# VH-VL binders against p56860, part 16

Target 1, 255 residues: p56860
Amino acid sequence: MMTAEVRTPEQGGGPLTTEPRAPRSAPGHADASAPAFGPETDPRDIIRWALAAHPDLLMPSAFNLNGVVLLDLAAQAGYRGEVVFVDTGYHFPETLATRDRLESRYPELTFVTLNAGASPDDGQTPPDLYASDPDACCAARKVDPLQRYLKEQGPSALLNARSRDQASTRADIPFVEEGGARRRVNPLAHWTREQLEAYAAEHDLPVNPLYFDGFLSIGCWPCTRAVKPGEDARAGRWAGKGKTECGLWQGENKL
Below, E stands for the ipSAE of ESMFold2; O stands for the ipSAE of OpenDDE; V2 stands for 0.75 times the mean of E and O plus 0.25 times the DockQ between their complexes.

## First folded at step 1 (VH-VL)

Design s7 (framework fv_siltartoxatug)
Fold by ESMFold2-Fast, scan of step 1:
Structure s7 (fold): chain C 255 residues (1-255), chain A 118 residues (1-118), chain B 107 residues (1-107)
Amino acid sequence: as target 1 above (255 residues)
Amino acid sequence: QVQLQESGAGLVKPSETLSLTCGVAGGSISSYYWSWIRQPPGKGLEWIGYIYYSGSTSYNPSLKSRVTISVDTSKSQFSLKLSSVTAADTAVYYCAKGWYDSRGFDYWGQGTLVTVSS
Amino acid sequence: DIQMTQSPSILSASVGDRVTITCRASQSISRYLAWYQQKPGKAPTLVIYKASSLESGVPSRFSGTESGTEFTLTISSLQPDDFATYYCQQYHSYPWTFGQGTKLEIK
């Protein structure tokens, strides 16, 4: 079970807790073919195409560097859909503060926070599940809440902030992925960490402060550490667990 | 149930370094954010800083040049050092567990009074 | 820094009264506000988090509300055990800041 907290452009205060709504099916060409995107393509052009092909587009985000850059580019391109964040109960305070700064900076966007139904109690140690079965913990606190929301909302496509230089497992991701439950669009597939950092600095974007302390890929604190020089950006995720990707991209948990 | 206990000298001379330690029992120090908060006599609360077990810290800018927070996971404790103290640093110092599930400071130590006096 | 302003500084009330303490943020903090109760000689204890969520073990007579940058803590039927100093705290932006406190005393 889960609840959603929604921050809309018309809400003066903060997020409002509510049950997820079933979306209306949007008219339009879900099967429109993608144009030929290449190394010179502006990510905003990819996003504009995705919006035209998929008016029901949603953007899941964990508000890491890639996510923050994608959010800014998407807002510039006319994205006004939902930005969906899963509050696993294990986020760094810096991650939650970064989300709040983004909500303030982009009042034109709707931010949805999904709360995991099994959030830990105050004063308890984190649930045993994270230590004994990291895959099951990820499924229960991140993958399952997001998949339930996506099933209920029914978007025909997602905007993802993945880029090819984040990890060896992402080296070949295309701009547009077909198959599975819905289309996935990766507008930043061809951008390097260097380009993302330069863009964020130039536009004074609120980057998670932990990024500059070596947390190049930030997830839940029980499974995230700072990377060492020469490691992949995602090496700090699930350190020592033999896991390199969240269940969103694995087997039966594919979005 | 988490229990926190402050320890350290209750009297510190002006210009010296205030040193306090917080012992953590009933929960893993490797699972939460750990903060120091102070309260001058008859006044309100001031957040000093926090530490996560990995060594990541955040300090109140008003104190940042004088504050160091460190963690020792093998001893299940974290510590505060505040350098160059003055009478304005006289306060009850609390350690606290916090920032779990966006819930604020859910467990506090009993507090220890530190008086800065010659 | 986000400044948190509490009012009143002192509130005199009788057992059974409905009391309301207010806290105003100098800028938007979304829902990231906590309320603490502190009795003389004791550490503060968490009462309300995320503006309106009641901490486990806290009596249901306590409630929190939000309206823009204004937040309230309400005790619907004041009990003897409730006389204490109350502090609000924002945890939206660093540095985390507390209000100056409201002392709830017997009338």
Scores: ipSAE 0.006, ipTM 0.418, lowest interface PAE 14.8, mean pLDDT 77

Design s8 (framework fv_siltartoxatug)
Fold by ESMFold2-Fast, scan of step 1:
Structure s8 (fold): chain C 255 residues (1-255), chain A 121 residues (1-121), chain B 107 residues (1-107)
Amino acid sequence: as target 1 above (255 residues)
Amino acid sequence: QVQLQESGAGLVKPSETLSLTCGVAGGSISSYYWSWIRQPPGKGLEWIGYIYYSGSTSYNPSLKSRVTISVDTSKSQFSLKLSSVTAADTAVYYCARHKYYGSGSYYFDYWGQGTLVTVSS
Amino acid sequence: DIQMTQSPSILSASVGDRVTITCRASQSISRYLAWYQQKPGKAPTLVIYKASSLESGVPSRFSGTESGTEFTLTISSLQPDDFATYYCQQYHSYPWTFGQGTKLEIK
């Protein structure tokens, strides 16, 4: 069974809950057209627009550099919704430590960890599935728990941390994606890696230490390697397997 | 059931390359991270580096310029090469398996018996 | 790098005693700490992982606790087989680092 650990503003320094979350009521909202955003638009203005149009926004995060920067900008812009992380049982300890630092730094936000305390031996997924069938392992441990949670919560939009500078597959992402089950908002679409690094340094954000060891895109440890000079940031994900995106972003409108 | 056994030359001359192999028996080398750890006589433990069975490696920054770890899944073994050795590299060298329990398992549940490598002129 | 400092360096005790060994991290490591036991001439063996989880096959007299950046290994009733050097290891931040060791010896 999928369980969640929730750290709310009232419980920022208190106990985490492992109880399954109750379904939320769908909020009412007016249909709002996106303004014309451009290369000079402050990401906080995009986030403020998204909050006004979609007060039920959720922010899934794997706490990579982009995710950490987006979280800080969103908090500044008034975001007080959920930050949703999936514990696959295969995260680097650096990733979980980065999550812990973020939970402590942003007590005003609600952090939800799906399948909290996951181990490689979860009793449901074979422990060697990632070696024999990494797509099935990703679906069972990451994609399925997140999609089930999103179906239960029913947000009208997601706030995500993708940028055009991350990979050739992301070069043309718009600020607002429509279609599918829900709207997706990409406030960092136009930011470069240099801008993200400068922002994180300027604001003393807790960046995953593996980033500085060449892990420019960090996923589960069985499927992540350091990138070589000149490679795309995501080249280290699923190296040699002909795959560039997790099931969350494979094809059109998978979330 | 899993047994690890280090092998290789116990004496290496200064400036040469230290070469060790770890044989894995009683279990599969696949699906695990495998590390080399050393202990100079009378001192504590120092992590050298790891290799995932697919060939992905990570090395202690203090040793990175001199270390190469490789894996041969068909022979159920992985190896350490440490170049340009000095007397400071004299140590017992251990190979070890990373345990899976708990997310991010960079702690070690099975260890080889260790092999002393002396760097002497 | 995260520095791990163990205290005391040497601890003298008698069979039946309750003994506590401390390990302090130079910065936060959450609960990503393991404890190892090493007997003379032998490889280390895992005792505790994730600060307080007892490794399978390890006697229940061993326990671990965490308080901020301080971690303890406690042996509730010391047995002859427990005289060894104990090492803590953090695996929160790369590179993984060990404490300098605590030698538990017969009084």
Scores: ipSAE 0.000, ipTM 0.425, lowest interface PAE 14.6, mean pLDDT 79

Design s9 (framework fv_siltartoxatug)
Fold by ESMFold2-Fast, scan of step 1:
Structure s9 (fold): chain C 255 residues (1-255), chain A 116 residues (1-116), chain B 107 residues (1-107)
Amino acid sequence: as target 1 above (255 residues)
Amino acid sequence: QVQLQESGAGLVKPSETLSLTCGVAGGSFSRYYLSWIRQPPGKGLEWIGEIYHSGRTSYNPSLKSRVTISVDTSKSQFSLKLSSVTAADTAVYYCARGWYYGMDVWGQGTLVTVSS
Amino acid sequence: DIQMTQSPSILSASVGDRVTITCRASQSISDWLAWYQQKPGKAPTLVIYKASSLESGVPSRFSGTESGTEFTLTISSLQPDDFATYYCQQYDSYSYTFGQGTKLEIK
């Protein structure tokens, strides 16, 4: 049922097959406690530690501002693993264009699009499920495909772009989370939206243009609107549904 | 508290395969980075290779064609095989754990002599 | 491979002396360097990791510094138990490489 489109780095013979691993992607202490990370810690140092502890590290991304910034920092830190995106069939065209620009900018990385070419009418999911049951829609089109892929690949950890200032529910996220099937690493936990925006501008990163139109948090088009002054950044997500987090980051299914 | 201990034959004939095992006790070895290091008598340390509990390995290029490191999670051990040995492979062989915080736990070492 | 060069090969010193051992990398390794102490007939033991972090249980007279590709191990007031061979090791890139060792001996 699941199909994937993969863009891989160009392969060469000779040196590319005999070269040692890039610096900072070498193995490390997987069973040791995470180092004492703090508000001054460079996210690249957190990423380097994660790569050392978990050479099989994967990075799921929805290519939001946080995801774009994390991707650049990870590439600088020596990350050469997969960047995994789920095509739900409901993404804004701007989100897909941002993905395409990122694939072009980071030719050294492998980009995996799960369920590539998905449409709103897939013959299996009811066409109006996003309106009647957004949790079921999120589970069927995003959470389930990603969980299946992660089960098949079996990474020991995930590199996530969550930050504490995105929502009240994220205010206390640690840099390293245990529990569930695998470790989760949040290198941007301590970065503010202002720091993320400044970094993206300074490095000329491809950012979803909808951010400039008042969309502080971007998801699928049926459940995303521009935020009003004074609202949380995620207030535009699932407007009218009383929901602030995708099932991906809820309860026992936290990845 | 964690203890590493090497074991295996101390004498190997030229052209044969050197085989050593490192037992891990006193703690979980899953998710550790585990290395083999050797030291010829009177000489310095040489890194042989490393294995992660997933089975991923990295080897010293000078030894890569002859070396295999494997892990047995059920026995809490990892092993070294070095093929086609010569007198130049005579050394004390150590197993060790760690990377980020250095190699913080080492086995006591075992001498392997390559001689007829 | 990254080459690690230690100096001096042999260092003669007296109890109470401040001694410094140097290690130079052939290319940038950031702070991915460890120092090990080895006594005759024994396995090496970790002294310093990440260039300047003191291993738990190691006396505070030991310290490490970093300046570009040059690294030092300093013992501020040498004790009898400190006479040993010291090795630096880079773990920035595969293949991990050790310096050739510095033998610290009594004058």
Scores: ipSAE 0.000, ipTM 0.392, lowest interface PAE 16.3, mean pLDDT 79

## First folded at step 2 (VH-VL; framework fv_barzolvolimab)

Design b2a (at its last look DockQ between E and O 0.01; V2 from the best seeds 0.00; counts 0 for: pae O 6.2 > 2, off the site)
Fold by ESMFold2, look of step 2:
Structure b2a (fold): chain C 255 residues (1-255), chain A 118 residues (1-118), chain B 107 residues (1-107)
Amino acid sequence: as target 1 above (255 residues)
Amino acid sequence: QVQLVQSGAEVKKPGASVKLSCKASGYTFTSYYINWVRQAPGKGLEWIARINPSGGRTYYNEKFKGRATLTADKSTSTAYMQLSSLRSEDTAVYFCARDRWYYGMDVWGQGTTVTVSS
Amino acid sequence: DIVMTQSPSSLSASVGDRVTITCKASQGISNYVAWYQQKPGKAPKALIYAASSLQSGVPDRFTGSGSGTDFTLTISSLQPEDFADYFCQQYDSYPYTFGGGTKVEIK
């Protein structure tokens, strides 16, 4: 059984670069239909709508560039909920360090680490399962802990950082995905990598240091490599293993 | 080769200002922070501030806020620190150093000596 | 501000000796501690980052360890080029702060 570790935001040592905006205090409609959002819609307006419609909104994150940008936009738009990270036991040290910086920068958010203290040798999965059966490894170390947490918390919607330019498998994602146990809101659906990079630079966001070494999509260290020039951002994930997306967060059901 | 080359020594009177430069080469200038650190004669190291050359955002040690101003010129890959209202206790060697936070300050400039005397 | 209390302030050692330098943080911090070597008239040189990770090109006789409040730099077998000043530094939170230094001298 997974134990969630809840970490209260600590006082930071310096000022944040942006002042977060509070959500509308007036009652929202959790069942309201989404407005007709377009490619030029400010992601913060999408997030404000999502907060009004879904006061229980929850944000899973692995703290890639998209996720870090979304986190900042969400804080500005008045998000004060949980940022949920799953410790698979296979994260790069740089990824864990990025989480620590983000916790310090956003004391108004609650960072939840699921499966805290995981390690490759913790017995949760057979050695080398990541290579022989990546789907089973992902199910055991990432999907199952997250699924149990989401079932316990019961959010009506998730705030996701996906954008259409990340991979061919994401080229048609909408701003709001219906179906499944909950809505999935993708405020960055139409943002390009160039826009994300420009935003992160302008706001001095804590970006995973590996990004600057060509790791454009960062997961577990055994299944992640630097992206070659001309490849899409997710080409370094599960290279040569036939896997392109991770379970619950991309809308695919495990086969 | 990754290198930070700093401007030459300065002699100033109390109340003056100084502007120091730190020219970067051998790496992508906008991918690293530039920190400024000083060391008074026979003393330890004191962190002043840092700048993200991408976007120009700064963070200052409160001890120097209002006196230190950091800028960066992307076109010349050069970071600058201006220190105003100089006092004799500002006499020190001033270093620039790059970092990407997690890896610490991995490359340092050679230092610039600033002497403040009447 | 997080105070880094470094000890000893100086030590004498011979080539081949094992030396240990400690830094104590005034409060618990994550492993964001670095170690630097500095020779007279020169800039600091990075040795260790993230408490225990070796910087590129630094010999493996240098070892960093510790967590929480207590951090240690160990040189397993001193070489002639290792006689220098050593500083720890926390970069867990702003402002970044350095230890007072340790002078390692020839005995």
Scores: ipSAE 0.425, ipTM 0.753, lowest interface PAE 3.5, mean pLDDT 85
Fold by OpenDDE, look of step 2:
Parts: structure tokens; C-alpha cells; sequence
Structure b2a (fold): chain C 255 residues (1-255), chain A 118 residues (1-118), chain B 107 residues (1-107)
């Protein structure tokens, strides 16, 4: 009875040289010229203001819980613009299916998928880049396509689904951010996860089914896991890589 | 430590071919592109081509009209560039460089001098 | 092909001086612009990526800026070790192209 020693493959994971994390760019400064919104302000009123001030408003979305809720509220508030999604080639099928359901539910909106049909083997990046350099992978597959599109479209503002309850790094997100290439409007800044879940349930919104399996924040499948009870909602993003954000909201490449 | 080590100097006659090597270490070879760049004596930098070591997809500068051929051996973490139909104008230092996509070429080999003389 | 016109081709400066090098693209490009330092007989060293981001381990006296067609490398206070050749590069589209280079010499 020769005990086959299962040689555990030495995961020769060379030390991921934690390149110094680019300094966490401070959350965008609150735009003092914007109306004084508060936690009690209806997000739809914020969106109506944004539409009046910025008729060319665009909505980037990854169709997480916040994004789905924002989309519904925006439609109710009279938004009729683009919903811009980036296909990284690494999305969960459930995410793509959620996009399709939303597109069907809101025909009054224009869904734009950047890099539609992307795949790990499309040659945009080395297939293993997500493992060795997740920042470079996100920069190439997510941030860059979106930035290019936004540069071409030139919207004066973005409608974002960010909330303070999403992560400790977002604890001070204002309703309206200034600085960078354009304004950023965050109508859901003060909504809690509980409020978002309740709203989604009440309105039977097509939330990504992975959310209910513990995927509280959903990105690319190589860099997303379900979170454990008591963990931060974003603890499942780039777990073990020292990365907490995709780069959309940080540094000089801020949207 | 991340490094690229290139093969030694080459002396060739016009019309000959040369094959240069670039051995990678300190990182996952298949996760990054390898670029080849040359520099003629006292001149600037010229991009030749790029290879994805994972799958072998290549991108070439059309200036080389198919004279350059890039390959990669995953088992040895080594990239190769073959340049055929050598001319005197091909006399240069040839560099390989790791490409982090958004981050550009962040690590370079020490260079290989190729001299083409009659 | 995108042509990167780098200027000046050479400059003389003293330690402590502010040095500015410019690269102009023949057409509007993204922020996929890099800057390199090269010393005699050595390989280029990466300084800046994405037009304005500092590579790891590079001193903060180096600053990249610019957008569209005009890009700039600035050395806020020139150090003895900074006398070298500098090159800009675009990696926005194939073929990748470099500027002609700038030699920074001691005055």
C-alpha cells in the first residue's frame, strides 16, 4: 500500500511585490455650488437636479445592488440617457444576464456595452495578468475603455451608484463631487445596504443572483469571492492582493 | 527581483540572421508582454515588436516587413527575437522589455549589441 | 504612425535647476505616454507611466503631465544622478513610438 505522497504543488507564488499602493486619492471634494442635499433627500430629487444641471448626464454601471437601484430611481426621475457598462471579458454570466434583464425592463434607457464580446483570450491583456498585476488588468480592461468612451462623449457629469455603506473608503462620499474631468453625482450616498435591499425587493428589481450567495460586491470572476458574515462588503474583491478599488475613483484617472 | 537577462553580443554579415534571447525571472513570465526595442549608435529608441508569452500572439512594427520573428518559451521563461536579412542599418543595441500594459515598459534587459558588417 | 516630437534635443543645466522636457504627439492620444531615463551604456529606466503616474522607486522630483497632444516631464530640482538622456513614448496605438530624446548635460 504505497502511500502516494500528494506533493502539494509548492505555489511558488513569488512574493507579490506589493508595489506601494498609489496614494488613496482623497474622496472627491463636495461641490459647494450644488444644492444642500441631506440624508432625508429623495434620491429622485437629486437626479432631477442633476438632469436639469447636466442634460448630457451619463450613468456608468456594473449592475451591483446599488447600480440596479439607482437605475430604477433614475428612470423614475426622468433619466433617458445611456447606461454604460464595460465588458471586461471576466464578468460572471450572472452579471451579463442581469444587464440583459435590466435592458429589457428599461427600454427607455440606452444600454451601451463597451468591449462587447471581450474574453480572456481576446489578446487585450495577457491571460494571467489578473493574477500577477490586478491593477494593470483593471486599468486595461475596465478603467481605460470607460475613460476613452467618456472622453469621446464628453459628459459634464456622471450619475454614480456609490454609497457610504459600501466600504470604509467611501464613508465620506458627498452627493456631488467636484474635481477632475467632470462632476460626479451620488444620489445614493446615504442609503444603507438594508435600504437598498428593501427597495430592490419592494420593486422586484432584477438583482444579480450572486448577491444572495454572499457576493455583496461583484466584479470580475477571478477577483471576486463571496464574503463571510461580518466581513466588509468589498472584502471579496481582490482578496489577498492588497487592492480595494478598481481605480475608477482614484488617482489622476478619476472618472 | 524582477529581471531580464539578454544573450551576448553578435557579429553578423549582411544577409545573415540573428536570434537573440531574453530570459525573464522574478515574476510570472506569462502574465506580461515582452517588447523588443532597438537603439542604433547615437540614435533614439525604435520599437520592433511585442509578444504575449501566453499563447504567442505578436504585434509587429510594419517597418521590419516580416524580418522580425518573436517567440517565447514558457518552460524556460525566455523570449526570442529573430531578425533576418540583416543590413548594416540593423547595427544597434537590442533591448527586451517587460510590458505591464497600462504601466508601460517597466523592466528592461541589459541590451544585446548586434553588429552587421561586411 | 504617431510621431512624438521631443524638445529640446539637448539642454545644459546645473544641480538644483528646474528642467522641463516636452513631447508633442502628431495627433491626439490617450494618457498612454511613458518617460524613460537612459544613462550611457545602460538600458532605459522607466520613470513615468500613463502620462502622469510615477513608477515605483522613482523620486518625486520627477513629474509627468499633459493630455491630448502635449506631454511634459519636469524635474523640479536636478540632482547629480539626473544627468542622462530622456525619452518619451506613446503606447496608445501600434506601432509604439518614441521621442527623439533629450540629453541633459551639466552646465
Amino acid sequence: as target 1 above (255 residues)
Amino acid sequence: QVQLVQSGAEVKKPGASVKLSCKASGYTFTSYYINWVRQAPGKGLEWIARINPSGGRTYYNEKFKGRATLTADKSTSTAYMQLSSLRSEDTAVYFCARDRWYYGMDVWGQGTTVTVSS
Amino acid sequence: DIVMTQSPSSLSASVGDRVTITCKASQGISNYVAWYQQKPGKAPKALIYAASSLQSGVPDRFTGSGSGTDFTLTISSLQPEDFADYFCQQYDSYPYTFGGGTKVEIK
Scores: ipSAE 0.016, ipTM 0.613, lowest interface PAE 6.2, mean pLDDT 90
ESMFold2 (binder alone), look of step 2: mean pLDDT 95; pTM 0.962

Design b2b (at its last look DockQ between E and O 0.01; V2 from the best seeds 0.00; counts 0 for: pae O 10.6 > 2, off the site)
Fold by ESMFold2, look of step 2:
Structure b2b (fold): chain C 255 residues (1-255), chain A 118 residues (1-118), chain B 107 residues (1-107)
Amino acid sequence: as target 1 above (255 residues)
Amino acid sequence: QVQLVQSGAEVKKPGASVKLSCKASGYTFTYYYINWVRQAPGKGLEWIARINPSGGSTYYNEKFKGRATLTADKSTSTAYMQLSSLRSEDTAVYFCARDRWYYGMDVWGQGTTVTVSS
Amino acid sequence: DIVMTQSPSSLSASVGDRVTITCKASQGISNYVAWYQQKPGKAPKALIYAASSLQSGVPDRFTGSGSGTDFTLTISSLQPEDFADYFCQQYNSYPYTFGGGTKVEIK
């Protein structure tokens, strides 16, 4: 299992020590420019490689369980860059509070909030667009601000919290992806929800409180519900609207 | 019904130790922190420490560090606080309370009276 | 440690009165303030979290407000069961700290 001596600002600490297992070759998944990563590769080794290859690496996050775990692993691996969050105006208060707690815990990181101060009544979109056309709502309030920022900053890679245990469209993602404007690195690609939960518990991570009420994938409050027992974690997103992914991962808006 | 039930009153001499228990029911024990808070006679509330029962992670008020020890037993849904090297100033009612930090300490145990007297 | 300065330390009021209790933090704590009611010989009862959000089952005559350093608890029309001690508490940073309390007494 993974072992670490966790040091955080809130808990004090001693030397951070991680003794990761050396990476093993992964058949059929090696990229020409990346080491062979496999199921036993410590995500921190993937992140350390990504930092060496991409000093301009940045991390978008909505602070779901995956994102919080990735943030901690990245901080341990030496990430000191930006954590980029988009304020859609429709986030749960619990999500904004999770951001505040993470900012306090990781003073070595730069938390960037795009579209800060957004609200449902700010006039950026028609009042009920989230219900009538959730793709257009997502494009205007989440995808567009993030895309503008990424074009301005021009990072060569992103650090993403995608894993194989989320929506079915993510079932076969590799550790390193090409196909958009920039490389995408998925250090948690092989982790299960059980592993994410165990890590968060071991490290006492600030997990969105709604997670414990059955909100396993948390987006905007109009499009998010608690999942039913036995449902996929993403089943609580856009329930009854035929949508399984935000536009960040699809089409011309692919990160 | 969400409930925290604490162990009974304790009478101790100075220098002794006490171990208090807090049994949780009606919710998933590992989803909430357990805090310990005390109230000396006629005084206000004083936070001692908290534990995350999921991983056993603790944080102590520096005033009690080295004397207070928090543990949790997931199999019995019970949190414990041991306070050592007792002094007469430790005479108080000791409460346990759960929180998920954002929602505050929403459920409290009934309290355990600890009396330290020679 | 963040000091929570609560005032007044006591007040006398009649049933039906409006009561206001204040709490000032020694540094900014966003809205991470809770309010508790405590009756003699009883455990504290949660009233308010996140400065202004009402705990489940708490009557709506209790309202909380404030952000940053200045917070208030208001009881809009005091009832006989509201005569008690009241405490604010910050949970922005460890160690968690409480105000000194406000005793609300029958006039």
Scores: ipSAE 0.561, ipTM 0.815, lowest interface PAE 2.5, mean pLDDT 85
Fold by OpenDDE, look of step 2:
Structure b2b (fold): chain C 255 residues (1-255), chain A 118 residues (1-118), chain B 107 residues (1-107)
Amino acid sequence: as target 1 above (255 residues)
Amino acid sequence: QVQLVQSGAEVKKPGASVKLSCKASGYTFTYYYINWVRQAPGKGLEWIARINPSGGSTYYNEKFKGRATLTADKSTSTAYMQLSSLRSEDTAVYFCARDRWYYGMDVWGQGTTVTVSS
Amino acid sequence: DIVMTQSPSSLSASVGDRVTITCKASQGISNYVAWYQQKPGKAPKALIYAASSLQSGVPDRFTGSGSGTDFTLTISSLQPEDFADYFCQQYNSYPYTFGGGTKVEIK
């Protein structure tokens, strides 16, 4: 009865080279030419302004709570453009199902799924890239596809679901950001999570069911976990990897 | 170059079905909707339906609901339209067109003539 | 359904003439209007999108204008290759609808 010694793989704790945290990209500068919106301003009015100023406005979305709320508000405000989603191949089935429900609910909108049908084994990236290099994985599977599409479409502005309450890094997000390739409009900049939840409930919006299981910020399944009570909403994103953003809003590849 | 190439002309009897194809090239097939539009001889353009190749979702003109069926094959970058219960009034040139939403239907197939005759 | 009333149904013009075609929508459709040119036996060619934006490769003698319900396509100086049918289209909402068309013929 040879007791097979289960060789505990020596966790070669190579020193976590704390690569210097890329300098916090300065929050987008508020566009001084934009109207003086305030916390009391109806997001629909902001969206109406955005549509008037930027008729080619596009809405990237990952269909988180904020995104679902924004989508509804945008539709009410008269948005009839594209809702652009990137299928990374690593989304939760619940996320894809949420997309499908939204697409069904808002037939007046055009849902565009970039790289639809992507999978971990589709050859776009090594299957383990999300673990070995999350930045590279996000760049290849999320940022680059979106950037390429946006370059092709050439919208003058983006309608974004970002809010100050989402993360400490977003505490100073203005309603309208200037700089980069295009303007960024953030109608929900001042909405709290409580307000978003209340709105979603009141309007029976199809919120991703994982949200109610503690997934307050939902991305790819290998890089997303539920957060504990009291944790930052984004603490479940790339947990333990020193990454807090996917790169869409940082660096030279800013949307 | 972005191109849509449609299948050849069809002659059908009343009550039959026809399935037309539209092969896309020069762009990512799943990025854009495909519309189907027809034009009867000497008449204007009539929108039939649209499909999202990425998810397969469709929207139909009520006039064609139940008779038109849109499908898409991502592996071949080909959109299909089946029209059933054909009648003489369905005699037309049928076009597929790429839908860039804000930019309109920017690329069209060459059209497929469908003739319905007894 | 949104009705696009296009006018005129036909017109005769000479090379060098200014040509104007109008479309009126039955309801407000913002700027979601496209214009197409169609030659005999050919597919429609996109000219204008978003009521006033010129498609790539289209000559600048073509101009679109309008918002809300009233839209106009103008050819500033008609060229020999411009004799064709023209269609407006709304894509504000489903179902998409087209104008009845305008035939531009040589005088």
Scores: ipSAE 0.000, ipTM 0.531, lowest interface PAE 10.6, mean pLDDT 90
ESMFold2 (binder alone), look of step 2: mean pLDDT 95; pTM 0.962

